Miniprotein binders against q9h3h3. Designs and how they scored, part 42

Target 1, 235 residues: q9h3h3
Amino acid sequence: EDGFTAEHLAAEAMAADMDPWLVFDARTTPATELDAWLAKYPPSQVTRYGDPGSPNSEPVGWIAVYGQGYSPNSGDVQGLQAAWEALQTSGRPITPGTLRQLAITHHVLSGKWLMHLAPGFKLDHAWAGIARAVVEGQLQVAKVSPRAKEGGRQVICVYTDDFTDRLGVLEADSAIRAAGIKCLLTYKPDVYTYLGIYRANRWHLCPTLYESRFQLGGSARGSRVLDRANNVELT

## First folded at step 22 (miniprotein)

Design yK2
Fold by OpenDDE base, look of step 23:
Structure yK2 (fold): chain B 235 residues (1-235), chain A 85 residues (1-85)
Amino acid sequence: as target 1 above (235 residues)
Amino acid sequence: SEYMIRWKIMMLLRFADLLLERAEELKKEGSDPEEAKELLKFVQYLLHMAIELAEKLGNEDLLKRAQELIDRAQKLLEKLRELES
């Protein structure tokens, strides 16, 4: 993907974040209602702009599930952005380590596993598995993009609280694999999004920190996780 | 916060400008008009979001910038439609 494609996708994601969400909140809604909610709003049928005949008549940015332990905390995003601007003005070298330290300093530590799937039964089934894992407390929060165009892939995002906690990131990978997901996963910290750093940026920073590939008969986790920055396998 | 709203507006405007330039390039290259039209519709969508937020802040400068980009997008869209007729 070229730089234009990356920025286009980022623009789409930003617009989706700003539109209304369909949310199942396990903190306020009984878990017994999840199946009915999943049946009412299958991701393959919910449309981004509320097309005629879809379950939604109005635009939907994301379909999301919040777990019992979910607490939204984005940290000091404003302070992070100010520090980032100051850093750019200083002319000091910018490295992945620099961004990691900025994220830690300002407590902007959230990140997400990403998976891309074609619309259809397989996507809806995968989402249902993830949603159950969230409601059961194996995962904290997840979201899936609605259907935007014919043949277009949809993305499922599974969040972790701290991208610097390798164990937590790996545990989320294991939970995703336990839910029956076998596709490629990539892990991206949110700090890159908050700073407007996308693929093919002028600083040559890679927003993807980890890659997970499914492996039959391998480790107890059912996947191999690669640290992209160091090119080291973590599992 | 007002700061975060302003940041969002600025990002929307940046994306809109970038995508608008791409649409202009697609037209110049003689690419499929439908691709450029779809891109321009999305540009308009982003700019409407920016306008709504700018109105909420009462920021006239951001409103003006958004309107300028909308006007460019609309003119390009009209030209593309004329080519298809």
Scores: ipSAE 0.728, ipTM 0.912, lowest interface PAE 0.6, mean pLDDT 91
Fold by ESMFold2, look of step 23:
Structure yK2 (fold): chain B 235 residues (1-235), chain A 85 residues (1-85)
Amino acid sequence: as target 1 above (235 residues)
Amino acid sequence: SEYMIRWKIMMLLRFADLLLERAEELKKEGSDPEEAKELLKFVQYLLHMAIELAEKLGNEDLLKRAQELIDRAQKLLEKLRELES
């Protein structure tokens, strides 16, 4: 695809980040309330801008579930961004290794598994499974985009706290599969978002670090995970 | 905190400028005006967010840049609406 498409999607994500969110927070809300909340706010029916007939009357950027262990820590994003600007003017080469090192140095280590689904029952069912996994403690944080346009796909994001912790990333993949998810998953570290680096960037960097494909053939994990940066299978 | 607000404004302005350029290209190509109009409505949404943040910072330069882009988007919308008459 082209760079305009990637940057257009990034703009939509940023606007969504800045609008109000609908949140189920397991740290302050009893787990017994989850099913009623899911029934009230299915992602196929919550509209991005509060259309007539929606359960929401105001714009909603994201629908999210926070687990009991959720501890928000973006790291030193300001220091990361300053170091990135200095690196660009230094003349030193910009590689996936230099970005990884900047992320480690500034403790900007979070990332997310992404799945894209058409609006409808399958999306709502997948989201409900993920939301339950978060409240039950198998996952820490997830969000799903609301319905924005006819024929468009929606995205579920499942966060992990450290993209360099391969075991932790693979455990999150396993928990997603245990919730019944069979579609393609891609993993993107948050460092790329904070630095404004998208698919068609001038450095030819690939923001997708891992790819997970569901496997019918009896794998112990139920999926085949590829490290896109090194072109090696992890499973 | 002020640094992060300024960063958000800069990103909103960059996205708005890119999308506005695309809408101008669509008009020049003679493409369906509804596609360009949808882009311009979203451009205005981004720029209103940028204006609110720039006012919060008291940053007159960023506010002026956002207002100039709003004016460009509004003029293009008016031209697209006239073509449908």
Scores: ipSAE 0.739, ipTM 0.915, lowest interface PAE 0.6, mean pLDDT 89

Design yK20
Fold by OpenDDE base, look of step 23:
Structure yK20 (fold): chain B 235 residues (1-235), chain A 87 residues (1-87)
Amino acid sequence: as target 1 above (235 residues)
Amino acid sequence: DREEYMIRWKIMMLLRFADLLLERAEELKKEGSDPEEAKELLKFVQYLLRMAIELAEKLGNEDLLKRAQELIDRAQKLLEKLRELES
């Protein structure tokens, strides 16, 4: 993907974040209502801009499920951004380690596993599995993009609280695999998004921290996880 | 105010994306690419800018409103030129 494509995708994601969301909140809604909600808003049929005949008449940015333990905390994003600007002005070298330290200092530690799937039954089934895992407490929060273009892939995002907690990241991968997901997963810290660092950036920073590939007959986790920064297998 | 700061940051990012995508649309036109691709891109640019305007109005920031309006006008002019080429 060229730099322009990465920025375009980032713009689309930002716009989606700002539009209304369809949310199932397990903190306030009984788990018994999840199946009816999933049937009402299958992600393959919900449209980004509320097309005629879709379940939604108005634009929808994301379809999301919040677990019982979900607490929205983004940390000190303002302080992070100020520190990032100061760092750029200083002319000091910028490394993945630098960004990790900034994230820790300002408590901006959220990250997400990403999977891309074609619209259809397989996507809806995958989303249903993830949604159940969230409501059951195996995962904290997840979202899926609505249908935007004909033939376009949709993305499911599964969040973790701390990208520096390797065990937590791996546990989320295991839960995703247990839900029946077999496609490629990539893990991205949110700190890169808050700083406007995308693919093909001038600092040559890679926003993907981990990659998970499904493996038949492998370890109890059913996946092989690669640390992209160190080029080391974690499983 | 943290909320005000975050709103301002969002506006600035929207304007940045709109500007970059608008430049790309101009390049596509210059290269003689499919007018439909450029039109779709411009529609999205307008969408981003509408969001920016709404937030700028909420803040009462006239400078950001002016910048957003200038970009909308530029996008609209380019869209009109693309429509004329199809006709």
Scores: ipSAE 0.735, ipTM 0.914, lowest interface PAE 0.6, mean pLDDT 91
Fold by ESMFold2, look of step 23:
Structure yK20 (fold): chain B 235 residues (1-235), chain A 87 residues (1-87)
Amino acid sequence: as target 1 above (235 residues)
Amino acid sequence: DREEYMIRWKIMMLLRFADLLLERAEELKKEGSDPEEAKELLKFVQYLLRMAIELAEKLGNEDLLKRAQELIDRAQKLLEKLRELES
């Protein structure tokens, strides 16, 4: 059941990827226009399929902000997928270390911090903070899901370009926390998506690499970050 | 061509998801579950397959197009059967 739910959510994400997006692109749009754009398209009001009364009349898959320095790099996905198929037929063990090495070898290194929030002011406020951090250069690219037809939690994704660069991943966590976000964050490398590996997969691989929990007081970072693959605290 | 490879990969993933969700809808029908859940899955299956058909047509890939059309026909037949079981 957990496996079906993960596959169903992945299918919804893929359909959203392929529908139109609402994008604020700082590379081509003045930063002074950001606040007006955020007011027009709050994620709690933008609907997935363009419900009557929404700001959008057509389907929207994602609402996104691209930073000034955003430079997309998917890496060698074709080579990654070919090597993955060869590995599966080889009879060798498939482990988290195997996937990490495939991702490194083929330069498929991007990943994302995820947070899930209910629709409403808190979601819109969190998104606005993230969007400003992206435009100001503390984060590179982020997206948020629109409101589903039957209300439920929405997701904000904050991308980093290299999941093996732990400093860069932790810096993104810090920028997210500096925007006032206190909820649980989970980090997933994109390699799992390109290989079709979701939670409850047949290899028992865990696509969540890091977890971040906000800690009131104590830590200068404001977070406790756990590396789930190696069961070690990074902070 | 890397662009054509990625489009083909998207079609194959859409077909895989559609097949999985279609099988689930068939299971729900056999279990005698509420047909609304199965109908919602099938509507989403058709959404995925329409995207796959559009991409397959852009590539001119007749084999992938035929596979997507077969799956959308299967989903439609099951959807019609679920509607017949209701008043």
Scores: ipSAE 0.766, ipTM 0.920, lowest interface PAE 0.6, mean pLDDT 89

## First folded at step 23 (miniprotein)

Design hT3
Fold by ESMFold2, last read:
Structure hT3 (fold): chain B 235 residues (1-235), chain A 80 residues (1-80)
Amino acid sequence: as target 1 above (235 residues)
Amino acid sequence: SKTIEVTVTEETSPEEVAERIVKALKEGAEKVRLTAYGREAIERAWEAIIIAAKRLGHRIVVVIEREDGKIIYTISLEKE
């Protein structure tokens, strides 16, 4: 009974986005500096509000790594939000398909693979592997939440630039697995985040498009990727 | 093995492609291959796959490839 609501999730996301981020930007910083940066700012020790004894003295909303090819493009978020309001009053059905069309129309196409890990060595190790994959060009952008005051699981987000580019989404999953990640991954388009649509939302939409599960024994794919809502396996 | 080839364009009906997928797989084709170029065609192809999956009532496997600037969706029924 953690009490998550759409309003609570949206408020927490906005607050973290608006606070300072700790960023390693491969577009301007030499790759040889990455290991020192990772050692200075392990996500299990970087605190959300700069607790005593942590490596940061100021609030940190996110810890992020930008790859050489990172080109930020959130699209027409204001137009998306306006169209969403109009859709809700139109009497037309609100379905995953209508959300996809809104995202395409307004060019809000980014999405992310998510993993949730408890604070500690496993989280820091996973983040370091992802960060290296980003700097080496196998992934483009990733971020990890800092340690919360109450503890609890932290999240690593690995971004893709177009959730309708399903091959690109699968390639990102493969790169995450190649970094040694074995935990469950879930994929969420950013359109749901910008509209404040989280788990248990009023429209009964499922923000998760795909689940990726590590394949025991290491098949050629390294994981099984499933669209559960439509009962389709992607390979 | 029998593979049914379908070219999807920006004017193609996803519903008609879905019927072709369902028919082919029920008639024993091993695979249906959709080829699409451009965003609209690619999304129509994906919509057809979703419609077909619902009608079949059985998990399908979609192999996704890029070739010569086109997206290829190769569709089969999950074995077993």
Scores: ipSAE 0.805, ipTM 0.938, lowest interface PAE 0.5, mean pLDDT 89
Fold by ESMFold2, last read:
Structure hT3 (fold): chain B 235 residues (1-235), chain A 80 residues (1-80)
Amino acid sequence: as target 1 above (235 residues)
Amino acid sequence: SKTIEVTVTEETSPEEVAERIVKALKEGAEKVRLTAYGREAIERAWEAIIIAAKRLGHRIVVVIEREDGKIIYTISLEKE
């Protein structure tokens, strides 16, 4: 919005990543415990800073579910950032293709489907469906933001391991839709975030690769996935 | 129906494949099928698709399949 707003939002994002997370880790916790955990920590009631009456008494940055096959690896982020600096001074073109190659070279390949939902039963229901899909193995890892003090839309992030595995990205979209999610989804590779490349960047790069829209009767998947920048439909 | 088959390798020029895609679709082929094995070939195939999409100026549809470790991109023009 303005200078104070942008600076505050950056500090808030850093604080959320550094604050404790509430995690259901299927690698160490039996799947039979998931429903009780979901009932204890609905994202519409878990507050960012531990407000009175919430199930948490201390700050929570994120609520997350890790699947049994989840193997976290952010890749060579430091090497990526160094290569990015070198590219900027090299005189070579900066394009989505050169960003993909940097991500591949440094194995910084994760990305995420994002959805934004108002607080309430719809958010909690959507999160529960996604969490179950993660524990059942249709998805690998997801997180949801806690309730902000003033309220507002919350975000669910569903991660994929490799944004260049486009079939895998589509399979994640399908799994999200199978959980009953009908809202707009957008897909963003993590490489853009690690390089500080946001929507209004000097290179005019678009950090959102795909949009997924629920589509009644349009396909077996129930959604249409578009690369709007390149005018390509993926199916 | 006419389908043009292209094998993409790690040495393949994305620009040349894009030209083949554009030419085939403009000349009335219903589909162009790219087959790629391995990360570099798969990415060269995708780059070719992006280049072709920009040159065509019309939305294309890409069906993505995996067989025997290969990625198959089947490309067509969006039906009106």
Scores: ipSAE 0.809, ipTM 0.938, lowest interface PAE 0.5, mean pLDDT 89
Fold by OpenDDE base, fold request of step 25:
Structure hT3 (fold): chain B 235 residues (1-235), chain A 80 residues (1-80)
Amino acid sequence: as target 1 above (235 residues)
Amino acid sequence: SKTIEVTVTEETSPEEVAERIVKALKEGAEKVRLTAYGREAIERAWEAIIIAAKRLGHRIVVVIEREDGKIIYTISLEKE
């Protein structure tokens, strides 16, 4: 484990969300410019604070690609947080089902496939494959963390609009696999992030709903998706 | 191989559906097919699957399909 707690990584991610983003927006930029943009801003070289010799002179929180169908919708995050505080005060049992119902009620339905990769060619190649899949409309939106000063792994996040649309979650996994990604993927709803529910939380809630493992020749989708908490395989 | 069909509605108990899944699979049904329409019914069907998986103590495989605005969950035991 990179020596940072899940809480520290979450705080860094929230701080990064407030800094400027390097964005390729397929709604306003021709798809033919994607390769030049990827060559200009390889995520292994883009630095978090605009270090000397980096492609960016200013701080960058995230590098992102927006598809043509991308619409930013965060739902009612404030109402969600208030309802979560009230629920904790009530002393009622808190389950993954409870969080799903809160998410549905407040329209906080976004989730993401996550992959962690070391800086270098494999990361840049993975990102290029994801960015192309977003511009081609197979995925809606993705982001990658810039290179940190201390190094460490960079994260690629591939979003889906609704974590309760299990078929849409599986379709996104299939698109990621079709882009040539073979590493382990984990799926996390954003509701867990907004509520501060990390690994080893006091409620014993797992913020990872699904794991995807690449499989050669076994499934039509090229992966095995598991809900480990419930011992269910999704296909 | 016998497929058992179950329609899940907004009024359907997840526990009752889970019992039907468990019973069917224990009685040698190869598959149980849940059909749900609308968000509430779809979530109840999923909850039933989770309950059934826990009661079986064995991994289950769920094929997910969308047809005419319905979600179809086809449940089977993981074959060794």
Scores: ipSAE 0.840, ipTM 0.947, lowest interface PAE 0.3, mean pLDDT 90
Fold by ESMFold2, last read:
Structure hT3 (fold): chain B 235 residues (1-235), chain A 80 residues (1-80)
Amino acid sequence: as target 1 above (235 residues)
Amino acid sequence: SKTIEVTVTEETSPEEVAERIVKALKEGAEKVRLTAYGREAIERAWEAIIIAAKRLGHRIVVVIEREDGKIIYTISLEKE
């Protein structure tokens, strides 16, 4: 049932990716329009399927902000997926190092910091701070899930372009904290998502590479970033 | 205090570097500094850090810097 649940959630995630997105694109839209857009489409009120009374009348898969410097580059996802199938039949060990090499070889290097927040003011405030950081150039691109019918936690994803650029990943964490975000952040390379490798996978791989925890009165960064699986702190 | 310097290249064994990290820190070095230039060397340096962390059995702290196109990993044991 657990394995069936994972496949069901993957299918629902694919459906969300296929539905229309609400996008503020700083490459084509003046930054002065951002605050009005944020007020029109708060993520706690934008509904997944266009419920009556919501600001959207049609389904929305994601709400996104593209920064002025955002350059889309998914890499060779098809080649990655083919190589993954070949790897599974090869008898070679499937390890975090093997996944990293596949990602490098196929240039599927993006990853994301994730945060989960309940619908309401805290979510909308956090999203607004992130969106401003993207438009101002401290972050490249971010998205937030719309409100589900059940009203569960929503997710903000803040993307980085290369998970092997560990300094760049730390810089994104710092920009998120500078926006006033104090909740737990987790970092996941996109390679795991494209290959359908989730938390309860058959290889016992950990899709979460780093955790970032707000650190009261701490370092200049304001957070503690930990590779928990390997017990390494990055700073 | 003693800082051990290691240059990591695209031919360097991550396992050998990890052994040097572990030995240096167990023998009282305050820091081990890895310098790597280019993607392959940088990834080999990171792999060495992961191996060393597992062998040490203690949390390590890695300070990451970029200088003149090189990545510098400065490794120390976490203070209590």
Scores: ipSAE 0.809, ipTM 0.938, lowest interface PAE 0.5, mean pLDDT 89
Fold by OpenDDE base, last read:
Structure hT3 (fold): chain B 235 residues (1-235), chain A 80 residues (1-80)
Amino acid sequence: as target 1 above (235 residues)
Amino acid sequence: SKTIEVTVTEETSPEEVAERIVKALKEGAEKVRLTAYGREAIERAWEAIIIAAKRLGHRIVVVIEREDGKIIYTISLEKE
């Protein structure tokens, strides 16, 4: 149990979103430059605040890779938040279905597979595999958190455009597994983050929709994807 | 039939579809295949699956396929 509250981790992530990003954009940069960029900015060595001897002298919020098909669209986050406040005031029951409907209505549909890894070779190798999969068009966009001073776990986020496209969510899991990643993955829609819905919230909403566990010799995808809240396995 | 087919539309009740899923699986159907086209129908089909899973009390397995812009959910009980 990472001793940080889900709220603290969210506040840190929001603060990091406002700092400069180190980006490899495959739309403008040749794929042949990826290996040199990965060697220059290994996520285990890039520091959050530009510590002495790090590859970065300035603060870095995230290290990111954008694929050829990446199109940034956040939807109507402000309208979503207003509708959420109105819903809370109405006293109507709030369910995961309610949040999906709000997300669809306001086009706030992005979600991400998350993996947490300790700083070091395994993290850098996982990131290199993900970055390659993004540049090759198997994934659309990914980001990794820089190294914190406290030496805590770093997070890799692999995005999908629509958390309601469950097949697309499964395809992204398959691409992550094909990149050689065997750790536990959790999938979270961004709508939960935008609405401040964290673990142990008063509505009993689970912000993690899916868990992916690596499985040897199982399905062609090399993993089992589970909706724990509903007791549904997706294949 | 070992497989029951259900077409889900924008007007289809998720609760009614859930009842059909539960009934079929309890009556010994091996699979229930939901076909949905368009966002609303796809979400209604998924909501039906969630309701059905809750009513069954056991883990269900859902195979997801895309065919000609349609989403196909093939539902079965977890094999022991």
Scores: ipSAE 0.840, ipTM 0.947, lowest interface PAE 0.3, mean pLDDT 91
Fold by OpenDDE base, look of step 23:
Structure hT3 (fold): chain B 235 residues (1-235), chain A 80 residues (1-80)
Amino acid sequence: as target 1 above (235 residues)
Amino acid sequence: SKTIEVTVTEETSPEEVAERIVKALKEGAEKVRLTAYGREAIERAWEAIIIAAKRLGHRIVVVIEREDGKIIYTISLEKE
């Protein structure tokens, strides 16, 4: 198992953000067209580089669905990065609280639930469920990585507007579970991505704030959400 | 009462709230309910929960609810 370093996966994700996206925008496209779009661009068949016989002839970074209420607001990422460099140079202690405060100050509050699935029917079915939940207004925005040449796992990202709104994070988990998703989910703020904070970083910061595990018959949410760093279960 | 209620404000000490949570649960309260309004109070309430969890040394369960712009945290011990 060529354990792609968390750094390699992040570099690939950043490179993918610069390539063209296949987008279904529910603000401009009727919801009735979603099923045809999903059939045209199943994420298990859309290739990263537009391989022969794929639905795409050109490189695709991401496949995305935007909900009716979606408003892109990335905040001040440049100011965030500059403040982060200054903080590192200062030699001041860096904590999760420090990163939270930087994120708030620069309005970089977005975060995402992540799920990793092998290419195939289960991925395409999961993506279709998420895409419907976005178009129906249960979720704001989601994206899925195209199929890599090596056939590795694809990632679905389901965004929330504010990683500091714990209830909003839980509501998104509930909507994902309602869409029929049963796999492990992890929640990561985008601030950690923009600052290059990955697993095993020198500051010992965990970039994953929450884990969601599917549970039958337990909580009304159909999952258990765990704050691992603090050993708190959120429900 | 099996439920202890605490209002958290921007002036409330997270450490003091944490002590109240820990004391209530150790004295046999089933639940502690924190009510917070506004970003600062909500975060102070959360900080209190984290401190309390650390002091208790075992997993706690937190129900989160929103009512009229307030956040309500209902804290209990994990049932075996």
Scores: ipSAE 0.756, ipTM 0.918, lowest interface PAE 0.4, mean pLDDT 90

